# Ledger of designs, part 8: VH-VL binders against Polycystin-1-like protein 3 (PKD1L3)

Target 1, 163 residues: Polycystin-1-like protein 3 (PKD1L3), of Homo sapiens (Human) (q7z443r523to685)
Amino acid sequence: TSLNMSTHQLTITVNVTSLEKSLIVSIDPDSPLLMTLYLGFQYQPNCTHFHLNITLPKDKVWQKDEEYTWVLNPEHLQHGIGTYYITAVLSERQEGAQQTPSLVSVITAVTQCYYWEIHNQTWSSAGCQVGPQSTILRTQCLCNHLTFFASDFFVVPRTVNVE

## First folded at step 21 (VH-VL)

Design s5 (from m1 with heavy chain S105T)
Fold by ESMFold2, fold request of step 26:
Structure s5 (fold): chain C 163 residues (1-163), chain A 122 residues (1-122), chain B 111 residues (1-111)
Amino acid sequence: as target 1 above (163 residues)
Amino acid sequence: QVQLVQSGGGLVQPGGSLRLSCAASGFTFSRYYMDWVRQAPGKGLEWVSGIYYGGSTYYGDSVKGRFTISRDNAKNTVYLQLNSLRAEDTAMYYCARDYDYVWGTYRPFDYWGQGTLVTVSS
Amino acid sequence: DIQLTQSPSSVSVSVGERVTIDCKSSQSVLYSSKNYLNWYQQKPGQAPQLLIYKASTRESGVPDRFSGSGSGTDFTLTISSLQAEDAAVYYCQQYYSYPYTFGQGTKLEIK
């Protein structure tokens, strides 16, 4: 869904139900837009109080679907199962800049890498993790072994508030 | 008035090096990604290299490991260092303005430099 | 790498006629409702000039006779009433994925 970002920030609320899956957050604007995202566990973060942040667009990308994607792995979500808040804030404009409306598309999803363990005939995540080039379109799997791989992908409910 | 004024280039032997420069004016240089595109004589356009706002650099497969893009925001200038040159690198080299990452529009290469000829021959 | 294939490679038409140039991408360049594909015009001895960005949006100062269409993998540049000054080589270009790539070009000549 597209949202108007004419105010200077919005907040995404996501319930995390697994500490083993990675959270994929996409906040893709219709036009290039510099922003900072802040992560909070069970509180609304801001620029002075947060667990993690990221600047978007990312500087190290290979495809456009990576530019406005934040990959939060289990180590980033170690605060627990529950409600995470993500505040997206526009960088400060230069003096005299005119604010204009921007449309953004927000998608949140969870994903995990698996491989088929033939001895036990089961799927396992051991030795595989979701990589930083993962997006809403694809999951990068970084594994320390060479076997048959797969990933899951589930779009999860979120609430978005603008300010 | 957006201007991209190129300099450098010329005739060089195989294995040699050159540095191309592109001086920008008429826009906020530090807000734009910048790229190099080349065109061999009688051939089509080939993207060569790009540089992001945070300094990350990207290269076409044919030039990886031999060419280095850089920028100096204080001088509003983007550079392309050409090393280990080969005959196939003979081309007209253009710098081009990519898009503004802060408050831009997705329309790369709206302005191009005038071109700089590089000839690699014995 | 994303390969762009243009068709035809060259075309010769009279002033006032309609011309279409196709560009086919080996992979989709569509993401978040945006097609990361441009069209450029290059006249002999000149740098390329931007005509169309995001597949269908005309650059400022480009005549209305130029239009772009298509999505995903298949794109078309249309010149609805050819003028003599339109003789040039036309390129499509994707900026979805590094390395950025151009089509091989379509040479448009006036009969």
Scores: ipSAE 0.734, ipTM 0.873, lowest interface PAE 0.7, mean pLDDT 88
Fold by ESMFold2, look of step 22:
Structure s5 (fold): chain C 163 residues (1-163), chain A 122 residues (1-122), chain B 111 residues (1-111)
Amino acid sequence: as target 1 above (163 residues)
Amino acid sequence: QVQLVQSGGGLVQPGGSLRLSCAASGFTFSRYYMDWVRQAPGKGLEWVSGIYYGGSTYYGDSVKGRFTISRDNAKNTVYLQLNSLRAEDTAMYYCARDYDYVWGTYRPFDYWGQGTLVTVSS
Amino acid sequence: DIQLTQSPSSVSVSVGERVTIDCKSSQSVLYSSKNYLNWYQQKPGQAPQLLIYKASTRESGVPDRFSGSGSGTDFTLTISSLQAEDAAVYYCQQYYSYPYTFGQGTKLEIK
């Protein structure tokens, strides 16, 4: 997706089909770009009407794959199964700023952490959650126990509209 | 023109403290991350510390807990407070401009200060 | 921590010859089609100067005889026709993961 001088926002639409999985949203530009993301359930959010927001790049990261990744856990998605909208509002370009179009890569995925419960011989998510250092490359699992664990990761359909 | 002017080095005893300063000019200071890099005499480069736009700070393992990076955007200055100094901290300390996080390019350390020598010895 | 290993540690070559310096990373520094790897030149008594950023993009004012290549974990700095002023120590540096790290350096001398 190309961002030119007149671009001030983009909208990502993603359908959430599980209330137990975390949503990973990556909006990775080819060059550093300050933006604010707003989340809405079944409506397009803006800066005055949203459920949650975040500023990207994150101020606290350990690796570059974390800078433009928004981790939305089940508690953030408690509004229901259905269509979520994310409006990304880009910082205004200043006179003398980069003038060439910038490209962004938008990937949405769902992930969940599991551990093997020996008693029931089954996978369980109890006591585990997807951590804030999760990205499209890896899932951070934070469990209240130290057992054999695993995660799944599924890229999900989304649409992107540049405005 | 972009310039980073350093000050604050010198000779200190082990366990002592120093504050290094790096005054920036010729660019919009508040839009850039800033870092410190050091080089012991005759040795290679070692990244020391960095500071992000929102105030998050990062440290190399060898200095964590003893050094503190900070910035004053009104004065276009980044600081490195060196506490509990050890002989192995003896080095030339450089401040360096990281990249612009608002509308930038992934091009860290395109400009460096002139260096400030810190010597830790009895 | 990501370790960067440069080779050779030192090289002595004649003006006009081609020089290659390798940098191997203990972990990939590639993300979203970008390699977070820079090259610097440091002459005696001076601060380092940026030559190449994002593995292969030459910094403004750097002569076209300098080029960078590679991806992921393996990177190369090439000087296609060495000049006398190129005698220096060369460092690679990753900025993918904290802490940022530098290679050990490669000293380039003119025979």
Scores: ipSAE 0.739, ipTM 0.881, lowest interface PAE 0.7, mean pLDDT 89
Fold by OpenDDE, last read:
Structure s5 (fold): chain C 163 residues (1-163), chain A 122 residues (1-122), chain B 111 residues (1-111)
Amino acid sequence: as target 1 above (163 residues)
Amino acid sequence: QVQLVQSGGGLVQPGGSLRLSCAASGFTFSRYYMDWVRQAPGKGLEWVSGIYYGGSTYYGDSVKGRFTISRDNAKNTVYLQLNSLRAEDTAMYYCARDYDYVWGTYRPFDYWGQGTLVTVSS
Amino acid sequence: DIQLTQSPSSVSVSVGERVTIDCKSSQSVLYSSKNYLNWYQQKPGQAPQLLIYKASTRESGVPDRFSGSGSGTDFTLTISSLQAEDAAVYYCQQYYSYPYTFGQGTKLEIK
């Protein structure tokens, strides 16, 4: 979903139905844009009231698809199952800034890393975590053991409101 | 009016060190990613290192552990510290402005310094 | 690392003729409809000059005869009508993944 950014913030609404999976939020502008994302549970967050925040683009990335991706692991979603709100506050116009209208693409997905537990004959996520370099294109799996790994990936419905 | 003026470099023996500087003017330096690119005599271009506005650094494999990129936003200058120099490090080194992370267009490497020659020879 | 391979490595063309230089990447440099690929022109004794960014956007001040096309892994720099001053070495570069990488260069000479 691409949105025209006419204001300085947008809100993404996502219903989280599992606390065992990571939420991937991709908010990619067509032109470089500094923004701060605020996470809220059952309320719309802002710069003064939020559970977690991140500034995008990320400082450390290895590929460009990581720059505007926020990986929210289960520990970041510990508030519970329900509606999460992400408010993206865009940087104000700077001196010499381009005035070209910017499009922002928003994608939300849930994912988890699994390995085959031989003893139980089942897939398990124990000891595995979705890494911060995960994007909508790939899942980085960080595990404390060496086994055969797999991941699931589901695009989740979201509502985006431009304010 | 955008300018990148380089300094440093010169002749050094293997194992030696040099420090390159690139002074920027004509733009808001702190908003930009900056890079170093080198070119061995008669050869192609090789990306060496980059530094984000926030200070995160990146290096080519050939220089990892030996080169250090840094920036001083107050001085509008990006640096490249060259340690443990090898003969294969002999090259013209260019600094280049990448793109504006704050608000702009994705126009990386739109301005380059004049280059500084680094010669590593015994 | 992403490897970029240019073709041809060298070419001699007469003034007024069309020139195309190809650049192939070992993996896609496309994301969110943006191609993270630049084209440069470098003349002897000079620093490289940006010609095209985002694969197809011409840098300010670059003559209209220069154009970039392609997406994903295959890119092309085109000079619609070669001029004498276009003799130079041309490079493609990807900035999708670290480390950034350049093509090996294409030397364009005037016949």
Scores: ipSAE 0.858, ipTM 0.931, lowest interface PAE 0.6, mean pLDDT 93
Fold by ESMFold2, last read:
Structure s5 (fold): chain C 163 residues (1-163), chain A 122 residues (1-122), chain B 111 residues (1-111)
Amino acid sequence: as target 1 above (163 residues)
Amino acid sequence: QVQLVQSGGGLVQPGGSLRLSCAASGFTFSRYYMDWVRQAPGKGLEWVSGIYYGGSTYYGDSVKGRFTISRDNAKNTVYLQLNSLRAEDTAMYYCARDYDYVWGTYRPFDYWGQGTLVTVSS
Amino acid sequence: DIQLTQSPSSVSVSVGERVTIDCKSSQSVLYSSKNYLNWYQQKPGQAPQLLIYKASTRESGVPDRFSGSGSGTDFTLTISSLQAEDAAVYYCQQYYSYPYTFGQGTKLEIK
């Protein structure tokens, strides 16, 4: 699961099969690195052509598992079912080194929040959202009602290309 | 050479305010998180506050709502505003360098200021 | 909040002997193969000084008689072949989760 990030960028490829679930992307380096991630649907994004971006580490973090985690909710993924690309680019050139390998761990997963709807005897996601504090360790569920809730979590296949 | 030079302490009555300063030199200040740690007389270390990349601030339970951390990257200085002071806030206050978030090592508090005494007494 | 409990609270030993100090965390501080735990030494009248970071990595200039071990919730600082200048208070500290917390300290005295 660990890859050397010795070039200027790497690209994560993940296939999204549901538009109801949130995508959790973790790209955790062995040492602090400032990076920008770019999202593309069915194309490899870059700093001038992307659907969405984020700077990591995040600035509203309470635990280390949150720092390098990107939560992509269904509204961020409305481009369709299919292949999403995430390009990670270092924000600073490494000082004094030609090439310095950086070890990163990449995990992708999908998750969704549910509650038990008593009247219909079914699980429903209405009024519940996966929150920004979600990580590969836990799902934050933010609901506009006070009911019993649950979540699912599935690690999904991804590929990583170093460029 | 890394240096953290502290100032701004003193004697204050309960309910009063003080502002502590920590002037940094010898490193690229804007790349580092900065924190405050205190030690009451005869007691252990207590983390007080930190200021994160992007300006987010964090506080220990005993000081949240009363203390405010800030920084001025143009002056290479981190501040701690102490408000609504209590006798329990009497301590030596240290500023400490956290880690470099741009290209660093997970190695917080490798350098400490010399400490600034705050005494809260009637 | 993550609570750190050190043991023993104090210890008195002779020069040349081995000392171990334990630090137990109420929650794991391990993530992505990294333990977010440090050890500090504080001599009387001085600011604390970093000894060990990421549980087991010695800070530059720290003698090899100091070593850190453990993972997750249980950590140990070992001082082999104790020297007179090692008399100090030792603290563990977690930086996994805000608020950051310190152990209560272990006072090491030389007989």
Scores: ipSAE 0.739, ipTM 0.879, lowest interface PAE 0.7, mean pLDDT 88

Design s6 (from m1 with light chain Y31W)
Fold by OpenDDE, look of step 21:
Structure s6 (fold): chain C 163 residues (1-163), chain A 122 residues (1-122), chain B 111 residues (1-111)
Amino acid sequence: as target 1 above (163 residues)
Amino acid sequence: QVQLVQSGGGLVQPGGSLRLSCAASGFTFSRYYMDWVRQAPGKGLEWVSGIYYGGSTYYGDSVKGRFTISRDNAKNTVYLQLNSLRAEDTAMYYCARDYDYVWGSYRPFDYWGQGTLVTVSS
Amino acid sequence: DIQLTQSPSSVSVSVGERVTIDCKSSQSVLWSSKNYLNWYQQKPGQAPQLLIYKASTRESGVPDRFSGSGSGTDFTLTISSLQAEDAAVYYCQQYYSYPYTFGQGTKLEIK
């Protein structure tokens, strides 16, 4: 989904149905934009009322696809199953430095890291966490043990409101 | 107009140190990533280091652990500290403006400094 | 690290002729329909000058005879009608992944 960012903020609505998986939010602009994302549970967050926030682009990345990706682990989603709202607030335009309005692509997905548990003959996520460098393209798995790892990936339907 | 004016550099012995400076003007310095690129005599271009707005730094493999990039937004200046210099570090060093992370375009390295020569020789 | 390989390493062409320089990356530099690849021109004794960014967007002030094309791992810089002042070394550069890397350069001479 592409949005014309002619306004100063957008809101992403995500229905979280599992507390065992991580939510990946990718807000990729056509051109660089400074923005702050605010997370809310069962309410639309703002700069003064939120559970968690992040500023994009990330300060530390190794590839461009990481710059505008927010990884929300289960600990960040501890508020419960239900509707989460993410409000992205763009930086103010400065006179003389204005660029043409940028399109923004928003993708939301859920993922988890798994390993093959030999004793139970099943895939398990125990001791594994999705890392902050995960993106829509790749999952970073951080585990406290050495086994064969895999991940699942699912694009979550979302609603985006531009205000 | 956008300007990048470099200073520092010179002749130094192996194991020595130098500090390069790049003073920026004509644009909002704090909104831009900044990079250093070097070119050995008669050779190609090599990316050396970059610095983000939040202070994160990146380095080429050949200079990791020896070079340090930093910036002073109040002075509109980016620096490159060169330590433990080697003969292979001999090069023209350029600072370059990367792209505007606030509200810009993916248009990096559109302006370059005039270059500063670093010569490492015994 | 992403390696960029240019071809040819050098070329001599007459004025008015078409010139193409290729740049191949070891990994894709494409993300969200944006190719993080630049082309530069460097004349003797001067700093490099940006010609093309995002693989195909011409920098302001750059003559129309210069164009960039390609996507993913294969890129090409084209000079449709070579002029005498185009004698220089040309470099491709990726800024998709750290460390940033340059091609080895292509020396363009005028016959």
Scores: ipSAE 0.804, ipTM 0.905, lowest interface PAE 0.6, mean pLDDT 92
Fold by ESMFold2, look of step 23:
Structure s6 (fold): chain C 163 residues (1-163), chain A 122 residues (1-122), chain B 111 residues (1-111)
Amino acid sequence: as target 1 above (163 residues)
Amino acid sequence: QVQLVQSGGGLVQPGGSLRLSCAASGFTFSRYYMDWVRQAPGKGLEWVSGIYYGGSTYYGDSVKGRFTISRDNAKNTVYLQLNSLRAEDTAMYYCARDYDYVWGSYRPFDYWGQGTLVTVSS
Amino acid sequence: DIQLTQSPSSVSVSVGERVTIDCKSSQSVLWSSKNYLNWYQQKPGQAPQLLIYKASTRESGVPDRFSGSGSGTDFTLTISSLQAEDAAVYYCQQYYSYPYTFGQGTKLEIK
């Protein structure tokens, strides 16, 4: 997992080693900052060539840790095991506006919802999905049944300065 | 010079409806979230509703299902539609500017409208 | 919902004295080194005015005698040398999660 930045954008590189886990991408600028993220498999995406995009801050959130979180489920990552690129295109600074440098923190994590399958005595993900309210602090599990749940979590924090 | 000018208050009967307006000037309206906050006579502040840039709306539990917030970026105006009004909805209603989501600061409610009184009584 | 409890509910203090107002949150309002908590002043017959944002940052034009402190769940507004014009009701407010909520208010009166 790596981070690269240039003027008005940054690139996040994620090596996906499992097609069963969800990817959580959290970007937390020190001040509100509008951005668009583009996902590419084995290529660096842009606004005209991408597999998937999202606008941050999200328009539908419950709390602040959700605003700059992109949840990518296995169905979003079915292009294969390997390197995914995320290009974040940041809003351009207004020429006559306040022109202070801003800092953004980038954290990537993987997670998966499990439940204990009583009859098979094993953990399963069947009927469960990582939900859109998931963040690096918690995993929302959306299941079509009520059982005991668990999730795992791996975090790689990074910080960059946007000029 | 940021200004929020409210209109549309008044006296209504229980079960009635009223539409509050808040006209904004002096800033780029489309870049800001907008909210409504109310204050019953002699009581504290209660957040009522908010609207995000993409049109998502949020409501306090006491008004959910009865009130509707909306915005018209071409007119720089946020609205609050009050339906199924009850006596406990009697309050001064303020519109407030939330923060700028494009290149802003986390400082909501830095500017407030002058307030619009809504009285719900038989 | 995040509940905010202010203490005291009312205080009567002489000009020149130091006043503290506490705000306790039922849940943390801290995320990524930012406390999503504001303080407002409301003078009689007026709309509220922002004093402090992000728990400790003074809004432009607010006198230096106002300061905010605290983190997570416990917050304090301090007026270091009370002036007569500071008589008002003071509110804390969280904007970490919906619904946004206010404390019940603290009425500050001049003795």
Scores: ipSAE 0.618, ipTM 0.811, lowest interface PAE 1.1, mean pLDDT 84

## First folded at step 22 (VH-VL; from s5 with light chain K54R)

Design f4
Fold by OpenDDE, look of step 22:
Structure f4 (fold): chain C 163 residues (1-163), chain A 122 residues (1-122), chain B 111 residues (1-111)
Amino acid sequence: as target 1 above (163 residues)
Amino acid sequence: QVQLVQSGGGLVQPGGSLRLSCAASGFTFSRYYMDWVRQAPGKGLEWVSGIYYGGSTYYGDSVKGRFTISRDNAKNTVYLQLNSLRAEDTAMYYCARDYDYVWGTYRPFDYWGQGTLVTVSS
Amino acid sequence: DIQLTQSPSSVSVSVGERVTIDCKSSQSVLYSSKNYLNWYQQKPGQAPQLLIYRASTRESGVPDRFSGSGSGTDFTLTISSLQAEDAAVYYCQQYYSYPYTFGQGTKLEIK
């Protein structure tokens, strides 16, 4: 899904139904954009009221697909099951230069890392966390043990509002 | 007019050090990625190092731990500190402007410095 | 690391003829319908010059006879009608992942 930004702010709405999985937010602009994302639970966040924020593109990446990806782990989503809001605001320095609308694609997905627990003959997520280098295309799994790993991946329905 | 003017380099013995400079003008330097690329005599191009607008750094495997890239946005200059130089480091070193991360297009390496020759020989 | 392999390594062509240079990557450099691949021209004693970025977009000031095509792992630089001044070494480069890497180069000579 793509969005044509008519303003310098967009809002992403995501319903979180599990506190055990990580949320992947990918914002892919057609042209480079410096922006800050704010996370809120059951309210629309802004630059003065938010639970968490991040500036994109990330300051340290190894691949281009990481630049505009935000990984929200369960600890970031500890506020509860329900609706989370993400407000993306363009940098003030950039606002003066933004004379043309930019097309932005937004994708949200939920994922978790699993390993095969031999004794119970089941998949487990114990001791595993989705890493910050995860993207819509790949899951980075950080575990405190060695075993056979896998991951699930689900696109989460979202609503994007341009304000 | 975009310009990249390089300085430094020269002849040095193995194990020695050099510092290269690349002075930028004609654009908002602080918004751009900057990179160093080198070319051994008669050989191809090799990416050496890059630096984010925010200061994060990247290095080729052949120079990790020995070279340090840095930038001074107030002086519009990117630097490459060359330590523990080896004979295989002998090359023409180029600075290049990468793309603007704040606004613009993904148009990297559109401008290059004139090059600085580094010769490592005993 | 992503390796880029160019073919041919060298070629001699007459003025007015069509020239194609291939570049193959060990991994895809495609993301969100954008290819992170550049083409450069380097003449003796000069710094490289950007010809094509994002695989197919011609840099400003580059003659129309130069074009880039391809996607994913296979790319091609084409000179539709070779001119004498086109004698140079051409490089492909990926900037999808660190470390950035170049092809080994293709030396184009004029017959």
Scores: ipSAE 0.746, ipTM 0.888, lowest interface PAE 0.8, mean pLDDT 91
Fold by ESMFold2, look of step 24:
Structure f4 (fold): chain C 163 residues (1-163), chain A 122 residues (1-122), chain B 111 residues (1-111)
Amino acid sequence: as target 1 above (163 residues)
Amino acid sequence: QVQLVQSGGGLVQPGGSLRLSCAASGFTFSRYYMDWVRQAPGKGLEWVSGIYYGGSTYYGDSVKGRFTISRDNAKNTVYLQLNSLRAEDTAMYYCARDYDYVWGTYRPFDYWGQGTLVTVSS
Amino acid sequence: DIQLTQSPSSVSVSVGERVTIDCKSSQSVLYSSKNYLNWYQQKPGQAPQLLIYRASTRESGVPDRFSGSGSGTDFTLTISSLQAEDAAVYYCQQYYSYPYTFGQGTKLEIK
């Protein structure tokens, strides 16, 4: 993935190579920072032109690693294999408009839930979905059946600075 | 100056209810998460409940299903509704300011209210 | 739930001595280079007051004789040269995951 940062926003470029896996986007600022993310396929989105958005930090979390995590399931990525752009619009600082930089850590990863289907002796994702509590540290698997489960993911870490 | 002023405590019978209030001033209330922490007589601190900016609420295991936290940003006030009270709920209840989620620092409980005593006895 | 265990439970020391208080977490409270752990001081008849946040950062107005250290699961509050006004109960607290939890407290007395 690639990162571009401006005074009030940053841009994340993600190359989606599979329509079967979920994309996890983690933007972890060193201090609490309200932001809105916009998703676009093959264009840089903004607040008036986007496919999806989210406000971070999430209002409902159980651990700090969930606060700035956007889980994009295959149904959110149905525009195709290719380049997705994410524009993160940061809240403006009202207190004196100072140039105090904020370090953010950006990680993009893909993950999927699997279970071992004993009768077919193969791994399957049928009846399983990556859940909203998933992060770059762990995958929540929500399945409509009770069997042995596993997950995998591939991480592409990035670091960005706002000045 | 940041100030958290509490009210609403008192003596109540087991099974009864009380509503605690915490009025905030000196800061932009709507930008902060808010929490309640209690301390039974002679005991340590126990986190009770928290509330996020979008209305999501969180509870300690000992109070789930019986206590309800809420906030009114127009009145700069956070509330704790105490229902089905038990003798074990007897404690000093503190409201505390969590951190600013808009442009803050990971620095919860930098300011505390003065405390409100709740006594549950027959 | 993340459990925090403090040691010692009580300590009695003289003015000018060094005091250490340990806090051990049942799970790591470290994420993205930040330790989600605070220290508080509670004097008799008062609400707790924040001393140290993010394991090692001193709150404004807190004397520099107070310091915090450690990471992950093992944390220490140090008072390098004890003063009489430092007699209090000290608590560690994690805010990494819900429910938030406190250590059981360490009572510091002047002998």
Scores: ipSAE 0.680, ipTM 0.847, lowest interface PAE 0.9, mean pLDDT 85

